# VH-VL binders against Spectrin beta chain, non-erythrocytic 5 (SPTBN5), part 6

Target 1, 109 residues: Spectrin beta chain, non-erythrocytic 5 (SPTBN5), of Homo sapiens (Human) (q9nrc6r3533to3641)
Amino acid sequence: TPTMEGSLEFKQHLLPGGRQPSSSSWDSCRGNLQGSSLSLFLDERMAAEKVASIALLDLTGARCERLRGRHGRKHTFSLRLTSGAEILFAAPSEEQAESWWRALGSTAA

## First folded at step 25 (VH-VL)

Design J5 (from J1 with light chain T94K)
Fold by ESMFold2, last read:
Structure J5 (fold): chain C 109 residues (1-109), chain A 122 residues (1-122), chain B 111 residues (1-111)
Amino acid sequence: as target 1 above (109 residues)
Amino acid sequence: QVELVQSGAEVKKPGESLKISCKGSGYSFTSYWIGWVRQAPGKGLEWMGIIYPGYDRTRYSPSFQGQVTISADKSISTAYLQWSSLKASDTAMYYCAKLYYDFWSGWAFDIWGQGTLVTVSS
Amino acid sequence: DIALTQPASVSGSPGQSITISCTGTSSNIGAGYDVSWYQQHPGKAPKLMIYEVSNRPSGVSNRFSGSKSGNTASLTISGLQAEDEADYYCSSYKRTSLPFVFGGGTKLTVL
């Protein structure tokens, strides 16, 4: 399990079952990849203590793809879960986006 | 049942300190954010800040940063709003509210306390 | 810097449908921010009526519905009843960023 952690922005594109969300916007989080799970936290302190995660995402069978800036952010990738949900992520830099993509791909794909 | 019970009304003078309380019951107090909302007489709602009692993590509205202190005592399932020096302009109703959260369904304040009226006058 | 504009008042007769608007900007509601609606009767605490634009909490009548178009969120009350007379506030915010913002409120009068 490659551990990875860092600042991300995220945006819900599809809900479980492939349903369109009623409201969707870019928001900030701290991501933590452990095993086949991606946890999202409000900030670095909560991520370090693993307290009050805002999401715990099961990556089993998930697909991670790099994006070409279609959604108003740079350094982006998508994560499509087997539930049909899809979340878009933006990293602070291209290097970090590629690192996340590689780590998520090796875990999920 | 899930409930937030606030401390009673307060009548204070300018310059006095005050700490009002919001006690949660019927749910895991340390697992949910609690927010504070102000309503001046005849005015609308203003968000002041929020706390996660399980980690004592606070976030303040820019308008209230440094003006009040939000805290919690998880051993008695109670959140607090505190002023070190009250002003006449602090006269308002103050509500606490529990944050509903589901990653897929969103955020909202779903359970509200009954309010604490604070009157600051000479 | 986020501001939400609501009409000061709206009125309707029993049985009618009424809509209350909440207008933000392209940088908040128009950018897909979460929107909630609260009902407040005189002297009472606010009550959550709608969250994430259109979801109803358990126990809220299906006469209440929410929608969004462009920079404007709307609360619609169908089959208006006397008990619906109250102040209504919209609120908007991002998941992890602050501030939470309330609109100025709309007084609904049932004639």
Scores: ipSAE 0.467, ipTM 0.807, lowest interface PAE 1.6, mean pLDDT 87
Fold by OpenDDE, look of step 25:
Structure J5 (fold): chain C 109 residues (1-109), chain A 122 residues (1-122), chain B 111 residues (1-111)
Amino acid sequence: as target 1 above (109 residues)
Amino acid sequence: QVELVQSGAEVKKPGESLKISCKGSGYSFTSYWIGWVRQAPGKGLEWMGIIYPGYDRTRYSPSFQGQVTISADKSISTAYLQWSSLKASDTAMYYCAKLYYDFWSGWAFDIWGQGTLVTVSS
Amino acid sequence: DIALTQPASVSGSPGQSITISCTGTSSNIGAGYDVSWYQQHPGKAPKLMIYEVSNRPSGVSNRFSGSKSGNTASLTISGLQAEDEADYYCSSYKRTSLPFVFGGGTKLTVL
């Protein structure tokens, strides 16, 4: 059961069903990986208290891929859910991006 | 049925304090943000701030930061907007609104109270 | 900071289609910020008509549609009816940041 927490930027690339989002930008969040669930929070405080998550993503069957600088951000990786939804993430450093990619990959497997 | 019911109209004088209320029903009051929006007579909508009643998390618009206090009593599913010292310029209609959020759909004020008219005059 | 510009007023005859614009900048709408639209009849509270640029809440007439191009979001009302006469406000926001900003509002008159 991998765990990880840290600051991220995220951008919706595909909505559930594989639809294109009508509006999408890079937004800041706090990610918290617990088992097969990734929770996103508005800020560190909310993440620490584990309250009012803006997303609870089930990683079962998900795929994670390093993007390595695509989409206008450095240190990026993508998360494709079984729902067809795809979220792009950007970490503050290459090391963190690698850590997230590995953690999410192991959880999704 | 989801509903927000606000307290009645207020007539006050400058310098007086005031606290108006917004009671939610028909949904989990502690699980959604609730916001306050001001509308001066004949003017547009102005976002004031939001609160997450479950944990009393409050965020203010820069224009209203320090000017008002937003709070909530989750035990009675009620949000509040208050002034310590009213000004004539505070005369306006004040709406509370439930803030809908879905990760895939974003934010929107999907349910609105009926509004509370606040009149401040000498 | 977000600044949204709407025309002060628009008008149309019953049955016509009209469009209300909401113009931002490359730093907000043009940057992919979400947009919502609200309808407000005189003396009434606002009502959500469109969210996330183009989605209609349940119960909202399919005569209302939303779109975006460049730095401008648009609300289109087809088959204009007398009951559509109201003020319309756009709002733009980032998912995880403040502030939420409303446009100046547009008065729609049905002739």
Scores: ipSAE 0.558, ipTM 0.862, lowest interface PAE 0.8, mean pLDDT 92
Fold by ESMFold2, last read:
Structure J5 (fold): chain C 109 residues (1-109), chain A 122 residues (1-122), chain B 111 residues (1-111)
Amino acid sequence: as target 1 above (109 residues)
Amino acid sequence: QVELVQSGAEVKKPGESLKISCKGSGYSFTSYWIGWVRQAPGKGLEWMGIIYPGYDRTRYSPSFQGQVTISADKSISTAYLQWSSLKASDTAMYYCAKLYYDFWSGWAFDIWGQGTLVTVSS
Amino acid sequence: DIALTQPASVSGSPGQSITISCTGTSSNIGAGYDVSWYQQHPGKAPKLMIYEVSNRPSGVSNRFSGSKSGNTASLTISGLQAEDEADYYCSSYKRTSLPFVFGGGTKLTVL
């Protein structure tokens, strides 16, 4: 079973290399944290089947920080990858944002 | 090397059924979405829907939901667009296109089939 | 659901630069939706020219460039050539949303 899973919104803040994206908006996904990998899927069916992830993120050396409702969403946290990429996430509730933050922080260490 | 080859032109009468095909080669057919795009005579491009052949997951534009069926046969790397009962207004060029996706760079229709002209008239 | 407005036609002389606009709203292009551009010669399938606002696929001339400001994306063609005479379509969509939309198209005439 995954360490953590659930619905998230995400927004690409920085691309690999720390570059600004040419376009960025809040999008929906289903997150699945297993081991040191965070997989994002289009919906619950694809997440359950592990089919066609929209992202497979290696959390080794990553940093996860709470954002406390910045960037136009509440219940937010950021994930900064060693590639220099940074993704903002929004959870459905503060409780879930804290759970994600704890799980991602432990995995990134 | 990567290509989509569509079935030939069709001349049909209203009320007839039709299934046109799009065969992919030179890439992993089950790893990419295939979209169908309509272009009525003298008009622009209209997105109809997409399918992920590896999972048989289909999404339709609201304008085409219930009007056509999109399917795939991954054993022969082929996607399909079909009508149960054609109308004169279905006269158009129909393209299939492979959707490129990368989390960091987004979506685009990077490879297109040559088109299938469907003419529906009495 | 998303309306993209393009001019019906634009024209330019060989060697000049021309810009084709694609205007959406603050709820789509202005909200950071992705933008791509397609070229279509008469009787031919569309060809991807620009994706992710400004990236060129391999094999696309660097005379083609893309940009975005506010609610408007732009395709710029420098060093205009007769071969560039074609229809050009913008497309925009949310990165993970599957509904796509095309602009109405712009006929480029090389004078």
Scores: ipSAE 0.503, ipTM 0.823, lowest interface PAE 1.6, mean pLDDT 88
Fold by ESMFold2, fold request of step 26:
Structure J5 (fold): chain C 109 residues (1-109), chain A 122 residues (1-122), chain B 111 residues (1-111)
Amino acid sequence: as target 1 above (109 residues)
Amino acid sequence: QVELVQSGAEVKKPGESLKISCKGSGYSFTSYWIGWVRQAPGKGLEWMGIIYPGYDRTRYSPSFQGQVTISADKSISTAYLQWSSLKASDTAMYYCAKLYYDFWSGWAFDIWGQGTLVTVSS
Amino acid sequence: DIALTQPASVSGSPGQSITISCTGTSSNIGAGYDVSWYQQHPGKAPKLMIYEVSNRPSGVSNRFSGSKSGNTASLTISGLQAEDEADYYCSSYKRTSLPFVFGGGTKLTVL
């Protein structure tokens, strides 16, 4: 039973080590937060069956921050991992962005 | 040793069916996408489509949608490319390739089969 | 969707550096799509030389490097050697969409 799940857009802002990526664009995914892990999947069918995740992110020690529409999207938040990586997320609505932010902030603490 | 081994060359006539194969070894076959790439004689590379054998999920290039069938049999670690009715214009070299992926470092075809030459002539 | 333009041919002498371009648009390479480069000798399968614009897989010489500026990705081969004579293809895709596209290819001639 996930703590939170839903459609997201994401963009890799920083790589592990805090380095800037050589390529980065907004992509679509289905997010699934369970325990201290956030899994990203290509679509809702693969997320439901938990098949071929495109990312499995450890949230231990992570920081989550709401954004003010920076980077060409609305309803956004960032997730900074202890590795130095940072991912930007955009939710379909402000309500969902707040829900993700609260859920991620709780697990990151 | 990670390898993709393709079936041998084929000489066919227009209208015949054909199924060529790509057998993976030395890695978890069900954990990676396999793609098919066409190269007509003297021409460049054309992406045809891709399959994730672990979930039997396929995606086709718009140029090849409905013209070929991509499939896999995970029990023997083999992907397939099929035609129901070959045309002379299907004469080409066909490669399979394994997709490397990592969320942070990207996606690319890192291992390629040796190719299967298909010749379709009257 | 993706249209990638490469020069049909480039040439250089042994020991020189050469650069092969791969030009897209602000809607693909300029929008942050990944870029990879493949080398193909006559009669052989393509070989991955560069991925994610500038990363080299294990076993690829550091004479090969990749870069990107604006809408153009570039493959640079330093210290040109006779065995570098081959066709070179760029390829690009959006990370989660997985539709690969190839540029038209560039024939490198070592003089």
Scores: ipSAE 0.507, ipTM 0.816, lowest interface PAE 1.6, mean pLDDT 87
Fold by ESMFold2, last read:
Structure J5 (fold): chain C 109 residues (1-109), chain A 122 residues (1-122), chain B 111 residues (1-111)
Amino acid sequence: as target 1 above (109 residues)
Amino acid sequence: QVELVQSGAEVKKPGESLKISCKGSGYSFTSYWIGWVRQAPGKGLEWMGIIYPGYDRTRYSPSFQGQVTISADKSISTAYLQWSSLKASDTAMYYCAKLYYDFWSGWAFDIWGQGTLVTVSS
Amino acid sequence: DIALTQPASVSGSPGQSITISCTGTSSNIGAGYDVSWYQQHPGKAPKLMIYEVSNRPSGVSNRFSGSKSGNTASLTISGLQAEDEADYYCSSYKRTSLPFVFGGGTKLTVL
């Protein structure tokens, strides 16, 4: 399975159980895909040292879809977890969004 | 029990240095961010900055960047706030607080130290 | 820095409900930033009362509730009691960013 990493923005669209979050905004992170796990870090330095991830997401059974720039960002895709949670991501470019989508799709499916 | 215990009150003169402490116990000290909050006499709360002791990673409020130093000694589960040269305007109560963190639930300061009163007068 | 506006004071009689507002902008609260509320009795450290707009930590009375609409978050205290007399601060932040901002505080007087 491919390894992927890079800068992303993310937004929590649904919480576990499919609940709407009380607040949700776009935030920056560094993503690191290893096997069936996606780790998010606050910045490049913490990602490089793999310290204090802000999230460790289990992609088993997850679904990943490209989006048409909904929710106020370009180059977007969504990740739906089996918990019912859904996270939107935005990459810096269309090429990177495509790369993430392919990597996540082959891992999650 | 989760607890943050701060060093005692300080009376200092302008120009003196000072380092106050915040000791954590009852939890994994290196796994949580610690923040510092100032409250000038009769005024509200002002966030100063935070540190992740497990990695010595700090982030400062723009208003306090370069004005203070936040550090930690993880071997004794202690965070520090320090000034190289105090001003009278540094007279305030200073709190440390532990950051509650959950990716799905958000971030908030859930455990607070008792405060350290710093008085700076000529 | 992000400014959060609170009324300087509010008052109520025992048994009443009162609401304390925390107004930001379309660039913070209106953009989906999280909101928390802290209670501070005189001479004491702040205590977390509400996080993620409306969640109560364990040990906080269900008389305290939080909500948000547009650019404004609100703390509501129902069944007002004498011990509720304190200062109340809202705080807001981007979910994974770590800078916090506090509102100016609201002094609640129980008459």
Scores: ipSAE 0.544, ipTM 0.834, lowest interface PAE 1.5, mean pLDDT 88

Design J5 (from J1 with light chain T94K)
Fold by OpenDDE, last read:
Structure J5 (fold): chain C 109 residues (1-109), chain A 122 residues (1-122), chain B 111 residues (1-111)
Amino acid sequence: as target 1 above (109 residues)
Amino acid sequence: QVELVQSGAEVKKPGESLKISCKGSGYSFTSYWIGWVRQAPGKGLEWMGIIYPGYDRTRYSPSFQGQVTISADKSISTAYLQWSSLKASDTAMYYCAKLYYDFWSGWAFDIWGQGTLVTVSS
Amino acid sequence: DIALTQPASVSGSPGQSITISCTGTSSNIGAGYDVSWYQQHPGKAPKLMIYEVSNRPSGVSNRFSGSKSGNTASLTISGLQAEDEADYYCSSYKRTSLPFVFGGGTKLTVL
């Protein structure tokens, strides 16, 4: 099972049900991928301790696509959940974005 | 039922130390942030800081950073707010509040304690 | 800290609809920020009335509604009742940033 951890920026694009969020901006987080679960944390220490995650995303049936510098960030990719929710992510580099995209794609089963 | 019960009113003198408490019940104390909010007499609400109980993860408002210490004892589901040296200007009502959070719905203080009145005067 | 500006006071007669504004900037109420509203009766602790700009917690009357446009959030109270007389505070926040900024508060008087 693939695992990955690293710094990301994220932006809520669609809420569950495909609804538009009342507020949305790019914010920083620490992502931790374990199997079919992606956890987001506010900082590296919280991620390391695996406490107080702000999100636990089930990737079952999810769809991950690379984006070409859309939405005001480089090295981006989108994660669409079966719930209809969609989160945009931006990695610090193209290499990391590619790694995340591949890792998430492999778990989205 | 979810409830936050705070310690009783305090009457102190400038320079004295103080530690007030907020005990949670009816929910998983270690699963939610607890915040402290100050309200000076006749004034508005001021966010002081928050803590994730059991892990000593704290976040302070810039205005209160270094002015107070927020802590928690998860073994008794209690959060604390303390001063090393009180000032007259610390006279206020102090509320603790449970911070609700959902990734899709955001933050909000959904449960509040009854407040602790702190009076500091010579 | 950038303060959120609320009118010091608003008033209305029973049955009327009133609106309380909460004005900030693009750095605290703008597109990337959420807004909550709290009601506080004299001598009582605050009560959450609105979160996520327009959502009501269970048990909160549907007479209370929230909205946001630009850098201004609004709390609307329809069918004003005597028990609505209280102080109201807005709060702005991001999911991954601090602080949780409160507005100065608005005293609502029911005439």
Scores: ipSAE 0.611, ipTM 0.868, lowest interface PAE 0.8, mean pLDDT 92
Fold by OpenDDE, last read:
Structure J5 (fold): chain C 109 residues (1-109), chain A 122 residues (1-122), chain B 111 residues (1-111)
Amino acid sequence: as target 1 above (109 residues)
Amino acid sequence: QVELVQSGAEVKKPGESLKISCKGSGYSFTSYWIGWVRQAPGKGLEWMGIIYPGYDRTRYSPSFQGQVTISADKSISTAYLQWSSLKASDTAMYYCAKLYYDFWSGWAFDIWGQGTLVTVSS
Amino acid sequence: DIALTQPASVSGSPGQSITISCTGTSSNIGAGYDVSWYQQHPGKAPKLMIYEVSNRPSGVSNRFSGSKSGNTASLTISGLQAEDEADYYCSSYKRTSLPFVFGGGTKLTVL
């Protein structure tokens, strides 16, 4: 089972059902990938203790794509869920973005 | 029904300590953040900080960092706001509020306590 | 620090439609920060009227609506009623960052 943990920025691009969000900014979080679930946390400590996750994303049937330098951030990738929701992510480096993209891609497949 | 009930009005002198309370009911107290908001007489709302009662995680507004302490006792579904040494400028109405959040729907203070009036005078 | 600017007061007659603005900058509202609106009657606690710019909580009249354009969020009240007379506060914030910031508040008078 693929696992990964690290700092990310996220931006909601589409809500469930494919609706446009009325507001959306790039926000910092800590990502924790376990199996087919991606959990987002406010910080590293909360992630480590699995406390008060702000999101638990089911990756079943999801798809991931690299965005490169689009949407005002470097090292970006998108996660499209079966619900129609789409979240954009930005990693601290190109290497980390590739790692996340591969990990999420393998899990979502 | 979901509600927050705050402790009664306080009349204090400068230099005294104070701890006011906010008791939640009708929902999972340990599953939602609770915030404190100050409103000086005739003034606007000012966010002070928030706490996640389930694990005592706190976050403060920069203006209130080190000025107050936010805590909680999850065994009695109660959040607290306290001062070690009150000042006259602490005179205000203090509200606790439950923070609604959903990853897709955003955040907002959806349930408010009735407020606690704190008066600090010589 | 972020600052949200609201008009000190607005007024309207019963049945009219009024709008209260909440102006930030390109680094907050203009950057996609979330926006909520609260109603406060004299001597009462605030009440959530709008969240995430345009969503109404259950129980809130559909006469209240929210929108955003550029660096400004707006609360519109249609079919103005006497009971709408109150103070209104906007709030803007990032979903995972501090601080939460309130506007200065707007006093709505129903003539």
Scores: ipSAE 0.707, ipTM 0.903, lowest interface PAE 0.8, mean pLDDT 93
Fold by ESMFold2, fold request of step 26:
Structure J5 (fold): chain C 109 residues (1-109), chain A 122 residues (1-122), chain B 111 residues (1-111)
Amino acid sequence: as target 1 above (109 residues)
Amino acid sequence: QVELVQSGAEVKKPGESLKISCKGSGYSFTSYWIGWVRQAPGKGLEWMGIIYPGYDRTRYSPSFQGQVTISADKSISTAYLQWSSLKASDTAMYYCAKLYYDFWSGWAFDIWGQGTLVTVSS
Amino acid sequence: DIALTQPASVSGSPGQSITISCTGTSSNIGAGYDVSWYQQHPGKAPKLMIYEVSNRPSGVSNRFSGSKSGNTASLTISGLQAEDEADYYCSSYKRTSLPFVFGGGTKLTVL
């Protein structure tokens, strides 16, 4: 059912409204892309049961771009939401980063 | 009115078991994490662990993993902290606290119970 | 164990401003971990005063402000009042993970 799922790290770059967060760090999650929604979960078990997502992101109108190794992680891409928020993601491998980028880009289109 | 009401003070002997409670009201109990925080007499706050009652998902501080059991009964909106065998060093005030979470604004314990004093002495 | 260092005590006179520090490491606060602050009056439960470094919950006086620089977060209380006399704890955590840590606490005395 999901278009894409897997382990990710993420970092909040911009908050809704385009404001910079007072603090920002890389954290781990399990991502699940289904339809036009990206859900983030604390771990694989909660993702499998679809319980207590830490985020449910509407990708309508979102923009997804590959990054060139900035922000202290490899295999990165960004997701800019229509709210003005921007989240950076890091995948476990370059191959997975490309897969996520393609899946997110086609969903946002 | 969001409230957390804890069970009353306990006086116990070493080796006894104990289960203390934290009842939530005025909010969706199953939609928020509940954490337990220990405060030994005259000491600071120590985070012990946290539970998501809606899915019975528990995570413990490394210092307390295997030392206590955190559980919940969502049918009565109540979280629990439990010892199988108390030690004198378990003497402390124990607070439950509701975790406010918003993906964009972060995490914090926004509502606290009144505390349960546990005294373990021979 | 506590990985956040706070001064044991601070003091100030009514009307003054004081700052309570919370020093972590480059691996936590310096790595961008969030910070929250709690006030605890004697015999009472802690109360959330600041979250996400500098945000005040509804009902918290604007005399309380928070900031962060490098490995150190700070709570500033302006216009000290007698009611501000309490213990203050910082806490730090990764933004969406669930290991919390508290500082050792700071006793604020209003002279």
Scores: ipSAE 0.535, ipTM 0.830, lowest interface PAE 1.5, mean pLDDT 88
Fold by OpenDDE, fold request of step 26:
Structure J5 (fold): chain C 109 residues (1-109), chain A 122 residues (1-122), chain B 111 residues (1-111)
Amino acid sequence: as target 1 above (109 residues)
Amino acid sequence: QVELVQSGAEVKKPGESLKISCKGSGYSFTSYWIGWVRQAPGKGLEWMGIIYPGYDRTRYSPSFQGQVTISADKSISTAYLQWSSLKASDTAMYYCAKLYYDFWSGWAFDIWGQGTLVTVSS
Amino acid sequence: DIALTQPASVSGSPGQSITISCTGTSSNIGAGYDVSWYQQHPGKAPKLMIYEVSNRPSGVSNRFSGSKSGNTASLTISGLQAEDEADYYCSSYKRTSLPFVFGGGTKLTVL
C-alpha cells in the first residue's frame, strides 16, 4: 500500500454531512499516509512518535482532486470523504502536491 | 465527574521559587492537554501555555516562554506551573484548564480548576 | 499578533436579549480562526459557554448562542436573567497553532 509523510497545510471546506464550517483557516500539520488512513499531527516530532494525532481520516471511497490557483494557496489538492466532509490541502511544492494527489488517489480507489 | 483541583494560595517574596499544582480526575489525564491561564487582580484572562501529560509535550505563549516551566506527573494525574524567581508582577490568580479538541470542532477549555492565588510582595 | 476587542461593559433588563461583540481582524477571526466564549462570575473560575463560534456544551442554557460575521464574533444572551451577570471573555486561535488569545472581557450587568 502507498505511504507518504510530510508537511502540509490544511483547511476544512466541508464538515461531515456536507455542512459549512463555522471557522476555517489554513493550518500547518504533518501528514502521514498509511494504507487507507491519513493521520495528521501538530508537528514532525509528534508525527514521528505517532502520538496525539489531531485527525485520523479514513480514505475508503474518498475522492482526491488537484486544485489550481484557488483558495489562497498554491500546490493544493482537495480530499472529499464519503462522510461528505471535504478538506483542502497545500503542499510545500508542486512536486509534493502531485505526489500526495497520486498517493491519496491510489489509496482511495 | 471530571474536575481539576488546584493547590492552595501562596504568599511569597520576590526572588523566591514556587511550584503550584493542578490535579485532574474523572477522565484519562494523559489523553488531554492541560493549560494554564493567568489573571492579574481586576484584569482579564491571559493564556500561558499547555502540556500533553501523556508524552510531556509543552507549548508556551511567547510572553511566558522562558518565564515559567509547565510540567506534569502522570502517575498522580497532576500538572504543575513553576517559577525559579518570582517577581511582584507575578501576583495573580492562576487557573489550570482541561483542553477539549476534535478535528471537526476545534479547541476549547471545557473544564477549569478553582484557581490558585499567588501573592508576591516584599 | 492577535488582539480581540470587547466592549468594557453591557447591560440589560431581565427578559431582554443582549449581544457582546468580539472584534478581531481579517488576519484572525476574519481569516476563519476558531472562537470560544467563557463566563466568569465574581470570585469564580471561568466556564465554557460557546466553542467553535456557535456550539454550546451540554449543560449550558440554550439562551446562550454564538455567531460570527466578518471580523467580529458575537455572544447573544436571550431572556436575560439575574444569574447571567458576570464577566464574559472571547477567545480566538488557529485550529492547530498558537497562541490562544483572550479578549479584554466584558462586564454584563443585569439591571
Scores: ipSAE 0.709, ipTM 0.901, lowest interface PAE 0.7, mean pLDDT 93
Fold by OpenDDE, last read:
Structure J5 (fold): chain C 109 residues (1-109), chain A 122 residues (1-122), chain B 111 residues (1-111)
Amino acid sequence: as target 1 above (109 residues)
Amino acid sequence: QVELVQSGAEVKKPGESLKISCKGSGYSFTSYWIGWVRQAPGKGLEWMGIIYPGYDRTRYSPSFQGQVTISADKSISTAYLQWSSLKASDTAMYYCAKLYYDFWSGWAFDIWGQGTLVTVSS
Amino acid sequence: DIALTQPASVSGSPGQSITISCTGTSSNIGAGYDVSWYQQHPGKAPKLMIYEVSNRPSGVSNRFSGSKSGNTASLTISGLQAEDEADYYCSSYKRTSLPFVFGGGTKLTVL
């Protein structure tokens, strides 16, 4: 089971049910991938302590795709959940983006 | 019912210390951020900072960083705002507020205390 | 940081529809920052009226609605009633970043 932890920016593209969000900006977070769950935290410390996650995303049946620099950020990828929600992510580097994409793709499959 | 009950009005002199409280009930106190908001007489709302009582993580507004201390005692579901040395300009109504959060809906102060009036004068 | 500009005051007659604006910049509201609205009656604590730009909490009248266009968020109050007379504050923020910022507030007078 793959694991990853690192800084990310995320942007909500679609809400559960495929609805468009009323507000959506690129926001910073710390991602923690454990098994089929991706947890997002406000900062590195909270992520490390696994406290007060702002999101616990079930990756079961999810789909992850590279965005190849679209949506105003470099090193981006999208995560579409079975709920219909879609979240865009941006990593600090191309290498990290590739790692996240592969890890998420593996767990989502 | 979810509610926040704040301590009573304070009348202080410049240089004095002060600690006011905000007690939460009706919800899991350690599972939500608590914020403090200042409102000077006849003025608008100013966000001061927030605390996550679960493990005492605090975040301050740049304007209030180092000016006040936010803390909490989760054993009694109480958050605190304190000054080491009050100034006349600290005269204001102080509100505590519970932060609502949902990943898909964002943040909002959904429950507010009744406010604590702090008057600082010579 | 961000700064939000609201009109100092607005007024309307009972039954009318009024709108309160909250203007930011392309770096905040225009960039997709979230927006909340709070109502404050004299001598009372603020009350959440709108969150996430356009959502109403339970118990808030459907006469209150929120929207956003460009760098400006708006609170619309339809069927204005005397009880709506209050100060209204907008707030804008990034979902995971500080600071939270409030607008300067708008005094709504019901004529």
Scores: ipSAE 0.726, ipTM 0.906, lowest interface PAE 0.7, mean pLDDT 93

